# VHH binders against UV DNA damage endonuclease (uvsE): the designs that were tried, part 2

Target 1, 305 residues: UV DNA damage endonuclease (uvsE), of Deinococcus radiodurans (q9rte6)
Amino acid sequence: MTSACEAVPQLGLVCLTVGPEVRFRTVTLSRYRALSPAEREAKLLDLYSSNIKTLRGAADYCAAHDIRLYRLSSSLFPMLDLAGDDTGAAVLTHLAPQLLEAGHAFTDAGVRLLMHPEQFIVLNSDRPEVRESSVRAMSAHARVMDGLGLARTPWNLLLLHGGKGGRGAELAALIPDLPDPVRLRLGLENDERAYSPAELLPICEATGTPLVFDAHHHVVHDKLPDQEDPSVREWVLRARATWQPPEWQVVHLSNGIEGPQDRRHSHLIADFPSAYADVPWIEVEAKGKEEAIAALRLMAPFKKD

## First folded at step 1 (VHH)

Design d09 (framework vhh_8dlx_2)
Fold by ESMFold2-Fast, scan of step 1:
Structure d09 (fold): chain B 305 residues (1-305), chain A 123 residues (1-123)
Amino acid sequence: as target 1 above (305 residues)
Amino acid sequence: EVQLVESGGGVVQPGRSLRLSCAASGFTFSTYAMHWVRQAPGKGLEWIGNIDYSGSTFYNPSLKSLVTISRDDSTNTLYLQMNSLRAEDTAIYYCARQLYTSEGDIYNEFDYWGKGTLVTVSS
C-alpha cells in the first residue's frame, strides 16, 4: 500500500456547485429538433463553447478549494449521442483544442476526473435497441474523456450501475466486447435495488473491472440499521482488492434525507462512515455539493489539530 | 417524435380515488426516468415524484394526498394513483421525461412534457 491509502481521503465534487461558480447550459431535445441544420450547428457551437469555458472555470474552482476529484456532468455536450444527428460530433471536433486545454487545466491542478452516465444507460437490457443505444451513449462519454486528454485506465473512470437486475451473466459477457475507450475506463457501482456488492464482485473479478462501493446503497439494499454496520468495512476492503493499484480506489458517500433507508440524497453529510477513514478517493453525493465538502472538512478524519 | 399524452382527469368528488395515465411514444420508454408534476390554478409547479428505469420511486415529502407512481414498460405507460382526493389536489397534472444529467438526484429537470390533464376535486 502507498502513502495515499494512509493519508486523509480526497473528497470529490459532483458535477456542479450550489453557488453560481460551476453551472452548465443545456438545450431540450424538443427545442433542438425545432431548429434547422444551420441553427443546430450554431446553437451547439455556442453551447459547447460556453460549457468548455465553464469546465475551465471548474478546474480553477477545484484548485482554489483544494478539491482533487471531480465528476464531469454527463450533460456537458447535449445531443452528442443523438442517433442519426452528427452535428454535436462535428462541433466537438471543431472545439477539440479548447476541450483538450480544459482537460490540461484539471491535470495541471492535480484534479482526477471521472464520469457517471445516467440511469438510461442499461448495457445488459433484454431489449437489443436499448443495448445499442447504451453502447452509443457510453462511447459518446468516452469520446469526451478522450478529448480532455484523459487516460484510458480506471484513474479516469466511466462508472455504471449493474443495469438490469438478474442479468449479471449477460453483463459479464458483454464487458469484454465494449469499445476500448469505454472498457478500459469502466467501473461498476452497487445500487440500492438491482445489484448488491456481492452480486457485482464476481462480475468485477471475471472482467477486471473495479468495484466502486456505495455504503448508502448497501445499507438500503440489505435493510441495515446504519453505515456503521460491520459489513461496510468488509465491503470497503473487498472492493479495494478490485483496484490495481489499491491507491486508485473510489467509494461513494451519501446520506438519506429521512434516515438510513431513504434513497434520496441529503443536503449535508451528517454521518460519515468510520469504514471510509482510510479510503483514498471519496465522491460526495449530497445536494449541498461544495457546502457538504466544506462541512465534512470540519469532521474527523478531516479535522486538523 | 417524442410524445407524452396524459389522460384520466376530470371532475371527481372529495375522498375518491383516481388513476392518471401517460402514454409515451417516439422514444425507448423503458430506459428513461419519468416524473409527475402538477400546477394548481394561480400557483407554481409542484413536483409529485418520479420513477426510474428500474422501477424505484421517489416522492415529494410535502405531498398531502396518498399517491403511488408506477410504470408498465410493455405498454409504454406511466401511472399516477391518487387516493383520498381533497379540494387542494385540484390541478393540471403533467407527465415529464427526465433530462439526462450526472447529478443523480435532480428530480425536476425535464426535456419533454405532456400537455397536461385537468383534475377538479369538487366539494
Scores: ipSAE 0.006, ipTM 0.310, lowest interface PAE 9.4, mean pLDDT 86

Design d10 (framework vhh_8dlx_2)
Fold by ESMFold2-Fast, scan of step 1:
Structure d10 (fold): chain B 305 residues (1-305), chain A 125 residues (1-125)
Amino acid sequence: as target 1 above (305 residues)
Amino acid sequence: EVQLVESGGGVVQPGRSLRLSCAASGFTFSSYGMHWVRQAPGKGLEWIGNIYYSGSTFYNPSLKSLVTISRDDSTNTLYLQMNSLRAEDTAIYYCARTTPKYLTSGIYRAPFDYWGKGTLVTVSS
């Protein structure tokens, strides 16, 4: 009697809203570097305080709109991972009570949090300096998750692509040596160019890392006609086996703008793969954000009329 | 020195309820979040849930309907209430302390820095 597997999927909001409710401030590296040390501190204090307040508001937004999965922006705390500059770390430390309060607001609302770092993180780069900076960047993201009070388990994912193509063995070898705040939260997602789910699965199995399946990436990678291809359901189930418990499984949902082979994300989801109907957690990767979630709730399997 | 001592384990019949306790000493209990973690024979560690210093709780979704975590700050005691016990709940149960809100370095780290010795729960069948 798997009542949990028969429930409709929980749709996840990614980073921000199209509306004004959830939008974060940032600063470019060039602009930041032009500032004096005192100006950098003042700038980051203002910016981090603003973003924590917005993040606290995002928890209320999710609660108000029955959203139980939210992807934290990878740019919430600009300059936090900047080598040789501890200003960001000092400011975040000063704001730790507010950060923890924001994390409690999500936890109290039953909202699952995860991160997908989008900056130039390549853990398995052939260049040692890139591997080192990538670990530093991932560690900075893990510190944010720690500051929010989030558990070091795949319930609160740090999600990456497989990185540099043709270096799967190197990726598998380095994962066990990652810092615990990163390693214990790590998930791997198949992409449209470098790593298919077939290439990632052995790495995931060898390292105890869950596979986040993306059907759009799979369809593009293998040049399939659409997301109703039988292999999509097969990969949903094979990926599910990497999740313990299986109820924690996350998949990514996106559509191309101009057909199934277009790598650019559409505003709304027109094609919901039937293979996803019993997946517990779905991140909606659409430019329409909350509008895409609202539109999805009007269609099967979410429609209850 | 920080000490965490679990108790309340033992042999229980399937379908029954059991409450585990964790007695904390050597720190200001009310200022720290706490976790429950278990390890079944031949398996890895499974996180059960946590209670923040605020009293807010977060559970492993596979266990959410079966467990309740609570605390009594007046007695420095953490509790795990388990309902409808099954043979697969046979495990050593550990309590663990969440890393302090602030470290001396100013960096907050979670989830744990100290663990108890564990208490064995055996569900008879």
Scores: ipSAE 0.000, ipTM 0.113, lowest interface PAE 20.5, mean pLDDT 84

Design e01 (framework vhh_enristomig)
Fold by ESMFold2-Fast, scan of step 1:
Structure e01 (fold): chain B 305 residues (1-305), chain A 123 residues (1-123)
Amino acid sequence: as target 1 above (305 residues)
Amino acid sequence: EVQLLESGGGEVQPGGSLRLSCAASGFTFSSYAISWYRQAPGKQREWVSTITSGGSTNYAESVKGRFTISRDNAKNTLYLQMSSLRAEDTAVYYCARDLEYYDSSGYEPFDYWGQGTLVTVKP
């Protein structure tokens, strides 16, 4: 069957814009620890309120630029997962109506939201304290997603890499025991060194976790010449089989700065893998952010005549 | 216990130089890529420079030609030689060990952070 009109992939914006439109505030742990309890509460109330307002602006930005996939920054609510300090949790509870309103702004704009937590989150670490802090951090991210009114399904993905290399069996064993707000949203992404798609697929199959395929990571990991390698299409299809429904599949798109083996993300995407042409949702991992999305829209398969 | 301890920060005039150090312990330093990150007041942390276990170096465009990253594997120490300092270089500087996996959120990968060292470039 031949479609008269074909849908092109939806391109996703990651965290912030290069321009001034979407920028978030933060506070360092050292500064925060220097504050009294009352000062901590006042600081986080100001900062969280500001970032929720910026999220409202991000929804408007996405609507204005026909962006229907947005990755929330993992650092929107600093100190929310800080052990022994409930200040962030209390402030976020106080701001629950504003947070939910921000979530509704994205839903009303038709924007799918997901998160990819960063630093210190290694669920399968050989160190118990790292595993405990990682679960706490993941739970804090899931709490933000709940507060935004997001579904506990892979439609609103909470995405991680495989973590500590050589510990795939431990990762598979711990996933079923993760808190439901985390487990029900969980996705796993292949990386350049620790976990190939081949290493993650059995874990994904055993746990019912979708595989988010990253072709750049695959090419770097396997030292392939470029993202047109036949294995890229093979992995797009194998990863798609882990998604229910397949129309929810997300992949990551990035290019190296100095050729296909450079792990650093380029400003723009010069090489769009042909294997991605029928993928429904693509996160654009480029330092140019919105500029990279705009440039991609001038290229096949996105170019409109 | 894995630990990264930064030192060498301080106050400097525009055009001045500083050398930052990061003393590492609790892991095989020579086997890891180590990075410098910085965080200016009210901003998110940004990547500054990385040196691989093999000695290859990479720099953020804003510091390229002005900063030099190096390592001494015998001393388990990472360095950042900073020259031609500008007011916009004012930040807390952190060293970070490379992650066992890579983060796709638009930041460079890291799994352990130091406490940081403050660099203030006076206008």
Scores: ipSAE 0.000, ipTM 0.170, lowest interface PAE 12.7, mean pLDDT 85

Design e02 (framework vhh_enristomig)
Fold by ESMFold2-Fast, scan of step 1:
Structure e02 (fold): chain B 305 residues (1-305), chain A 123 residues (1-123)
Amino acid sequence: as target 1 above (305 residues)
Amino acid sequence: EVQLLESGGGEVQPGGSLRLSCAASGFTFDDYAISWYRQAPGKQREWVSTISSGGSTNYAESVKGRFTISRDNAKNTLYLQMSSLRAEDTAVYYCAKEDWYGDYEGLYYFDYWGQGTLVTVKP
């Protein structure tokens, strides 16, 4: 048996491929609202069916390319969280057998699944209507994970950023009241603007929520020279302590285009932080997607002689 | 669901003016940088202008001095005041959320765009 410390990290694919193999369809709210109720139902049935088929293909793609961690797109089921409109929910219920089959395809391929809902979900907003819509959006994502047959544990993460800056205490107070399908899967990620890992750690400890560390966000937030700064390894270890078991730890990997302070994500990962070498699961946040994973496999610590 | 609804497009003569609006919902509008992009017939989408959560602005060189981006946080609305319009400004104009986590719209994020509003500059 190898421990997490001895194992080569599993590299995760985020949402879609650069190539045509994994691409999802959508509809915007403006177009959807122009449709009659019958047209909305027909549109979402077509779209959700198509995306479930694409998701089934994504499981095959991951198996074919030895990818064992996959982030589900937050846009698989547009309009599922739309207030006052239950069309998406009814269509998803109708497609439950197909959704579960897609989930089984990933499980059978040994692929761990997680979701990262859109950045604009703000649980700690000072506006009640925004907090309500944010909980509804998180619940819709958790419903998709339930429909895929995924466990209500941090093995199948529902990842969120800290939301509105300066409102960490409000976030900590709200987390225990989240619906169980959300709360039991919840993870928090540090960002380059509002919430450092130091600001999130006490929230994570108070709520039992794992911290997903992002070294690029940390470097940008604190204006550090690069991802080899000693604080990166310190935060990998502090974040690991929020995971039970530690072998479930996920971190995010990304590089700037024009240096370590560039917030724009590069196509490939040129700089792999040494602090990540013993991390069990790494989401690769590079615009090259599968190309970035392939390129990383030619580098240390992934390269085998 | 994040919603961006553009309006204010139409036909205008060269040298004319138009004011575009983008009504935003589903997120805390004042916390985020919001951008205008445009797509001319047969071309790729290009960035036009961005306004930060703090109100600082930036513009593409082709529109600098002619277009003004602004926001009304009380109304959750983004504006683009366009003046001295030229034939090359003819495009569908899109409102887009800028990812403040350091990613620009792209392969990480599937749909952050409104439906767009058509601006046609005809002599």
Scores: ipSAE 0.000, ipTM 0.189, lowest interface PAE 13.5, mean pLDDT 84

Design e03 (framework vhh_enristomig)
Fold by ESMFold2-Fast, scan of step 1:
Structure e03 (fold): chain B 305 residues (1-305), chain A 123 residues (1-123)
Amino acid sequence: as target 1 above (305 residues)
Amino acid sequence: EVQLLESGGGEVQPGGSLRLSCAASGFTFSDYYISWYRQAPGKQREWVSTIYSGGSTNYAESVKGRFTISRDNAKNTLYLQMSSLRAEDTAVYYCARVEDIWSGYDTEYMDVWGQGTLVTVKP
C-alpha cells in the first residue's frame, strides 16, 4: 500500500522482461497430448518447477528495481485448466511449498500481484462450452493465486474484460454465482470495442466488482482526440468509487504506435495522461516492459531531482 | 487491399491429417487476433480456434487435442494443423480477422474473411 509519505504512483511490470531476466517455459497442447500419463506428469513437473524458480527470480528482479506491482503471466502453468486432465493440478499440489515460497518472496518485497488471463475468457458467452471453459480457466488462475498465499480480495485482482458485447445483464447475473476464489478477486476492465466504462460501471456497482480503467481503450472506443480529454479524469474518478478502499485503485497505461486511435501498444510511453498523476497503482502496457518503466521514471511526476 | 487467403484443403481419410495455411496481406498481421471458422454443408459457420497477437490460443471443445493453431509473423501466415480427422470435420474452413475481440466468437465480430478452403474427410 502507498503511505502518506509516498507522492507518486506505483508502476507495474507486466508478465515478462524484454531482457533475459524473466522468461517462462511452455508446452503446446498437441505435444502434451502425445505423451503418456507418466510422461505428462514428468513433463509438467519439470516445467512448473522451472517456472516457479523463474517466478522467484521475478520477485528478486522487482525488489532490485523498486517495482511494487507485478502482473503474473497467465501461462505459468500450462495444462492446469485442461478439461478432463488433473495432471497439472496434481503437479501444482506437489510443488505447493515452492509456490508458496515464491509468493512470500513477492509479499516480503512489498510487491502487489495481479493476474489478467491472456486467453479469451468470455463468461457471458452464448455458447455453453465457452462459458464452462472460461470458468475453468478463471478457477485455475485463482488456484495459482491461492497457492502463492494471496488474499481473496481485489488487492490481488483477477482481471477480465466484459466479454460478449450486448450481454451486460447476463454478466451481472452470473458474477454472484462464480466460485469464491474468482468472485472475491474479480475486476473488470473496459475495452476498445465491446464494453465502455459507462457500460461496465452499472455492472460493477450491482456486483461489488472494481472497475479497472484503461484510458487508451476509452479514447479508441469513443474516438476521442487524445488521453487529455476531460472524460479521462472523469472516468478515473468514477472508477475510483468502485474501489474499497480507493487507495487500491489500479488503472492501465498504454499509448498507440501511430497516434491516439492506434490500438497497438507502443514500445515506450511518450504521453502520460495528467489524469493519472494521483492514481496509486498503474500497470504499464508497453512492449518495452522494464525499459518503459525506466523511461517513465525520468518523466514527471516520477522524476527525481 | 486487406486480404486473407486460405490454402491446404483437400481430401483425407478418417484418422488422417492436413495442414491449412492462411496468407495475410494489406495490414500489420502481427498486431491482430486471427481465427479459424468452418461451415459444414447445410449448417451455419462455427468457430474453431483463435490465436492472439501474443501467441495465446483457444479452441472449440469439438477440436481440442486434435487441432493446433499457430502463426508465423515473419511470413504473415496463420496455420491450422488438423489431426485425427473425422467425417464431421468435413467443411469449408475460413480464416478471419478479429474485429471485436471481447464480444466472443460469433462470425459477426470478424471484419475480414478469406474465401475458404474445402476439407473433405472421405467415409
Scores: ipSAE 0.000, ipTM 0.267, lowest interface PAE 15.8, mean pLDDT 86

Design e04 (framework vhh_enristomig)
Fold by ESMFold2-Fast, scan of step 1:
Structure e04 (fold): chain B 305 residues (1-305), chain A 124 residues (1-124)
Amino acid sequence: as target 1 above (305 residues)
Amino acid sequence: EVQLLESGGGEVQPGGSLRLSCAASGSTFSSYAISWYRQAPGKQREWVSTITSGGETNYAESVKGRFTISRDNAKNTLYLQMSSLRAEDTAVYYCATEEPLYDFWSGDTPFDYWGQGTLVTVKP
C-alpha cells in the first residue's frame, strides 16, 4: 500500500463462504463429553485435520478471488480451551507442521488474517469464573495464531468488543496484564449497545490498543439517520490515530436488513459509507459473504475504469 | 441441531406459480431469521429473500414484487410463493437458517444450516 488516497480498500471475507468452498466441521460439548478419552482424541484429530485442510483451501480461495483479508472462524478447534481437558492442546501440538503450512499458504498469498472471538468472552465480567474462562479462551485463540506463524502485532488482530457495559475502567486495568500472545494482537470494536467509540477511545489510548470502528454499530448506538452522518468520517479518522502504522487500520462494514437502525446484517451491502473510501482494510460483515464482496466490487470506489 | 428439508420444486411454465416449503426440525424455529438462496447450473449461489423472527421481509431486486417469503412458526415451516416465473428463475433453491443477530456482540455472519435444495425448472 503506497497511499490510502491512491489505493481502494481491501475487502475482507468473514469465516465462511455461502458456496461450499469454505465450510468447517465442529462437535458440541455434549457429544464430546459422551466420548471416552480415546474416542475424544480420535475425534479431535480427525476434526482438526479436516479443518486445517479447509483452511488451506480458504487460502487458495482468497488468492483465486483477490481477497487479501480473511477472518478466521473462532470455532476452528473445538474444545481447545476446555478447562481440565488437554486433549485439544495435544492434538493441535501433533498437527503443528500442518497448521504452520496453512498459515504460510495465507502469507504467501498476501492474505492478512485476524480473529474475532464470540460473545461468551467477557474479560471485564464481575464474575471471576467468567473472567478466567475468557482469558483461557483468548489464550487458545492466540495459540492458534502463533501456530499459523502469525506475528504478535495488530497486523494479525485478536478482536473483542468492550464486554460488560459500565466496566470500562476495569477493562483498561486488565489489558496490560493479559498474556503477551493476546495483548500484543488485541483490538477493540465499538458495539451497538454497551460501548460507543467515544467510550472505547480512552481505553484504547491508555492501553495502546487499536480501535476497530464499526459504522453500523455506531449508527444504531447513537440512533443516527444513516452511515453518511458526519460523525462516521470523524470516527474513521479518530480510530485511525489508534493504529501504528495508520496503514494497518481495519474497519467493519455491514448494513441493516430493515434500514440503518436494524442490527441484523443484510445479505448485500447496498450503502457503502463514503467515509470508508480511503480506509485500507475493510471486513465485510454481510450474509452473502463472497457474493457481497463481488457485488461491492461493481460499486464506487471499487469499480475499475 | 437444526435440520432443513426443502420441497415443492418442479417444472412450471413461464408466467406460472410455484410454492416452495422448507421444513425445520431439531431446534426452536421461531427465534431464527431464515433465508432462501438459489443456484443455477454453472453459476454462483445467490441470495433470494430473508424473513426475520419478527416477520420483516427483504428481497433481491430480481424477484421483488414476484416472490413472497412467509413463515409458519407453529408448523416450523418457511415458504416461498413464486409468481410470474421466468426462465432466469430456473435454479436449485436452498433454505438456510441464520442466527438471531439481536446479541450486540454478533459481528460475523455464520449460517447455522443449509438444506439439500429443491430444483425449479421454468421451461422456455
Scores: ipSAE 0.000, ipTM 0.182, lowest interface PAE 11.8, mean pLDDT 84

Design e05 (framework vhh_enristomig)
Fold by ESMFold2-Fast, scan of step 1:
Structure e05 (fold): chain B 305 residues (1-305), chain A 123 residues (1-123)
Amino acid sequence: as target 1 above (305 residues)
Amino acid sequence: EVQLLESGGGEVQPGGSLRLSCAASGFTFSSYEISWYRQAPGKQREWVSTINSGGSTNYAESVKGRFTISRDNAKNTLYLQMSSLRAEDTAVYYCARGSDYEWELLPDAFDIWGQGTLVTVKP
């Protein structure tokens, strides 16, 4: 049994707040490409500096609100992974001291950081150009984590879905060959379509990669009536066995808007799965963000008499 | 501001066909999983079909073999080709951006929805 079974879970904030406290800026590729090289450099310097300052504010926000798990936005540094354009990399290098200071602010506040890159990253694609761009994107995320001073362990998780369905063997084969900054932080999450926990577990076991269980995705994938299905507890425990140490286990928590089969995330969490009560770290994927965390803290198992 | 705008709905007889379109703006369309949902009169919204950024598709059992989802990333447009339409397909059809990823500037980044397009199948 993990010591986590005796502790109340730590609830994690995902990316930003509903309020104005934690909000990041971005730029689209088409808008960026319309700029001259000098304008691109000035734009990214402005954006990256602004977002690093917002990260400092996020650390303060987490400390003020007793939030000890925070998911970094996957889009903090737009154009960092853009092929053939080193502008983003040069700007981030220039801002390295500020980036490291932001990372130290989180560490000093006792906040665990992780990243979940967007769904277009498909490591096991049957298209070589997609595999190459996916590794490039993952390496850019890992570079940000390195710049923040984050450990190359699943404590500072770099999380992906399983990618292209039906290509689990290919995924298992490529994981050992990923660059160390990516490989050592890698985690895999079950999704509602391509990879069930049952399909993902053998890959995780073969590669030493932790499984991040998502009960909402599981319920949608298997067309189950709700997140109190007995299989949810079974998968929490099977996923926990992939974590070393088990106290580092992360799961995802979300509810549908219009019932358990609705993939869309609700504003607040109405249904907290009983299977999650002893999970050490829970990312709260609700549109209400900090409001959802505050509301959850009034519910069992978080409620204090 | 991100926007999804559906079009192509209308009235058809049973056995007929329609092609729905969803025009996306304000985000990198090619990077996101996009879905079709529908809401029949007096009922809750029902998932219809999804296409991910890599082009993989999935369908509700009730529409398999009759509906085809596709995307044109150059035009930032999602399509739903509907054939062999039945009375029970009568619904407002909604385009939705995937809920798994946060778009950092918007607190409502999860579950971006279009305004819907009405499909009526009647004799």
Scores: ipSAE 0.000, ipTM 0.179, lowest interface PAE 12.6, mean pLDDT 85

Design e06 (framework vhh_enristomig)
Fold by ESMFold2-Fast, scan of step 1:
Structure e06 (fold): chain B 305 residues (1-305), chain A 122 residues (1-122)
Amino acid sequence: as target 1 above (305 residues)
Amino acid sequence: EVQLLESGGGEVQPGGSLRLSCAASGFTVSSNYISWYRQAPGKQREWVSTIYSGGSTNYAESVKGRFTISRDNAKNTLYLQMSSLRAEDTAVYYCARHPKYSYGRTWEFDYWGQGTLVTVKP
């Protein structure tokens, strides 16, 4: 007996390539703060323009290599969420036509876009200043997605971990009060330490938020032997039920460097969990980036004869 | 003309060691990503190890700590040092050159070697 798989999963590229094709510029806060207001404006105009051009090139790259899912870097527009400084926002407004053109290039090529903001974003922090900065950062990410012309649905996902451990009830309570550009795109991902899929599922069900399952995080969290554990398939199916429609389901794929319990991402994916064979969209979290996607395409279920 | 030629296979007892070689011609090993793959009887071909152009290495979980990939740039040759061999390591071992993803190109293995048989017998 064999399982019925109607289509192979779409493999997603995360942020950049190992090769020179997709690489973004940045600026540190300390360097930025050393600049005068006019120098800050000139610096961000140059940097944002460069990164939008790189995004346009990333759309072409994805089209050329049949990549239909791409995670936008959370660092495309440095200083955009900086409190008390509107320079980034003004520069991004000035570049709105170029940003929209880049977004249209992806959508016209059939490339699904999503974002996974950085781990310092903790919506359910016990510290009010962290909650405030986290909402501001999420709103800045949603603004970028709006500027790219992306729908306010989980097709164009804003993905977060559950945040501070032991504060799931607080997370569930605050989600309905998030700004619509954030709330309507929100997804939650299980992590290796604070929130298991079992802890996130009732929050997802209560708030209408999809669960992005990560099998590597699950295996590390529960101290399981590998990603072929029967619970992996169980969680793929339970997570799928949080997606409307189920064909929009995204999961994360990664391998540890030194065994299933190693939290560090390997360069390539040596172990593809059988539970993922019928998942429609898979983000490949490997240090090899495009090399890892290419290597996966040589293995079942992706192999072309 | 690009060629890859594996050698060094043979029969070995469990717990033993072997070193496989892959002689490359028509390109420079130090400028490419090169992998070892293996295929056991009745099984799909599986990835074993890669050495990248910069010299970094990666390994399949099943061989980590037991196998070491290396290269000799002067000899333009790739090696796989295999230690603590197990019955499940019995396979034909292949080396393969990876083309880099390039703008406008699909990434595929450019070239495979002929393979070298490793048999771990009790």
Scores: ipSAE 0.000, ipTM 0.143, lowest interface PAE 19.0, mean pLDDT 85

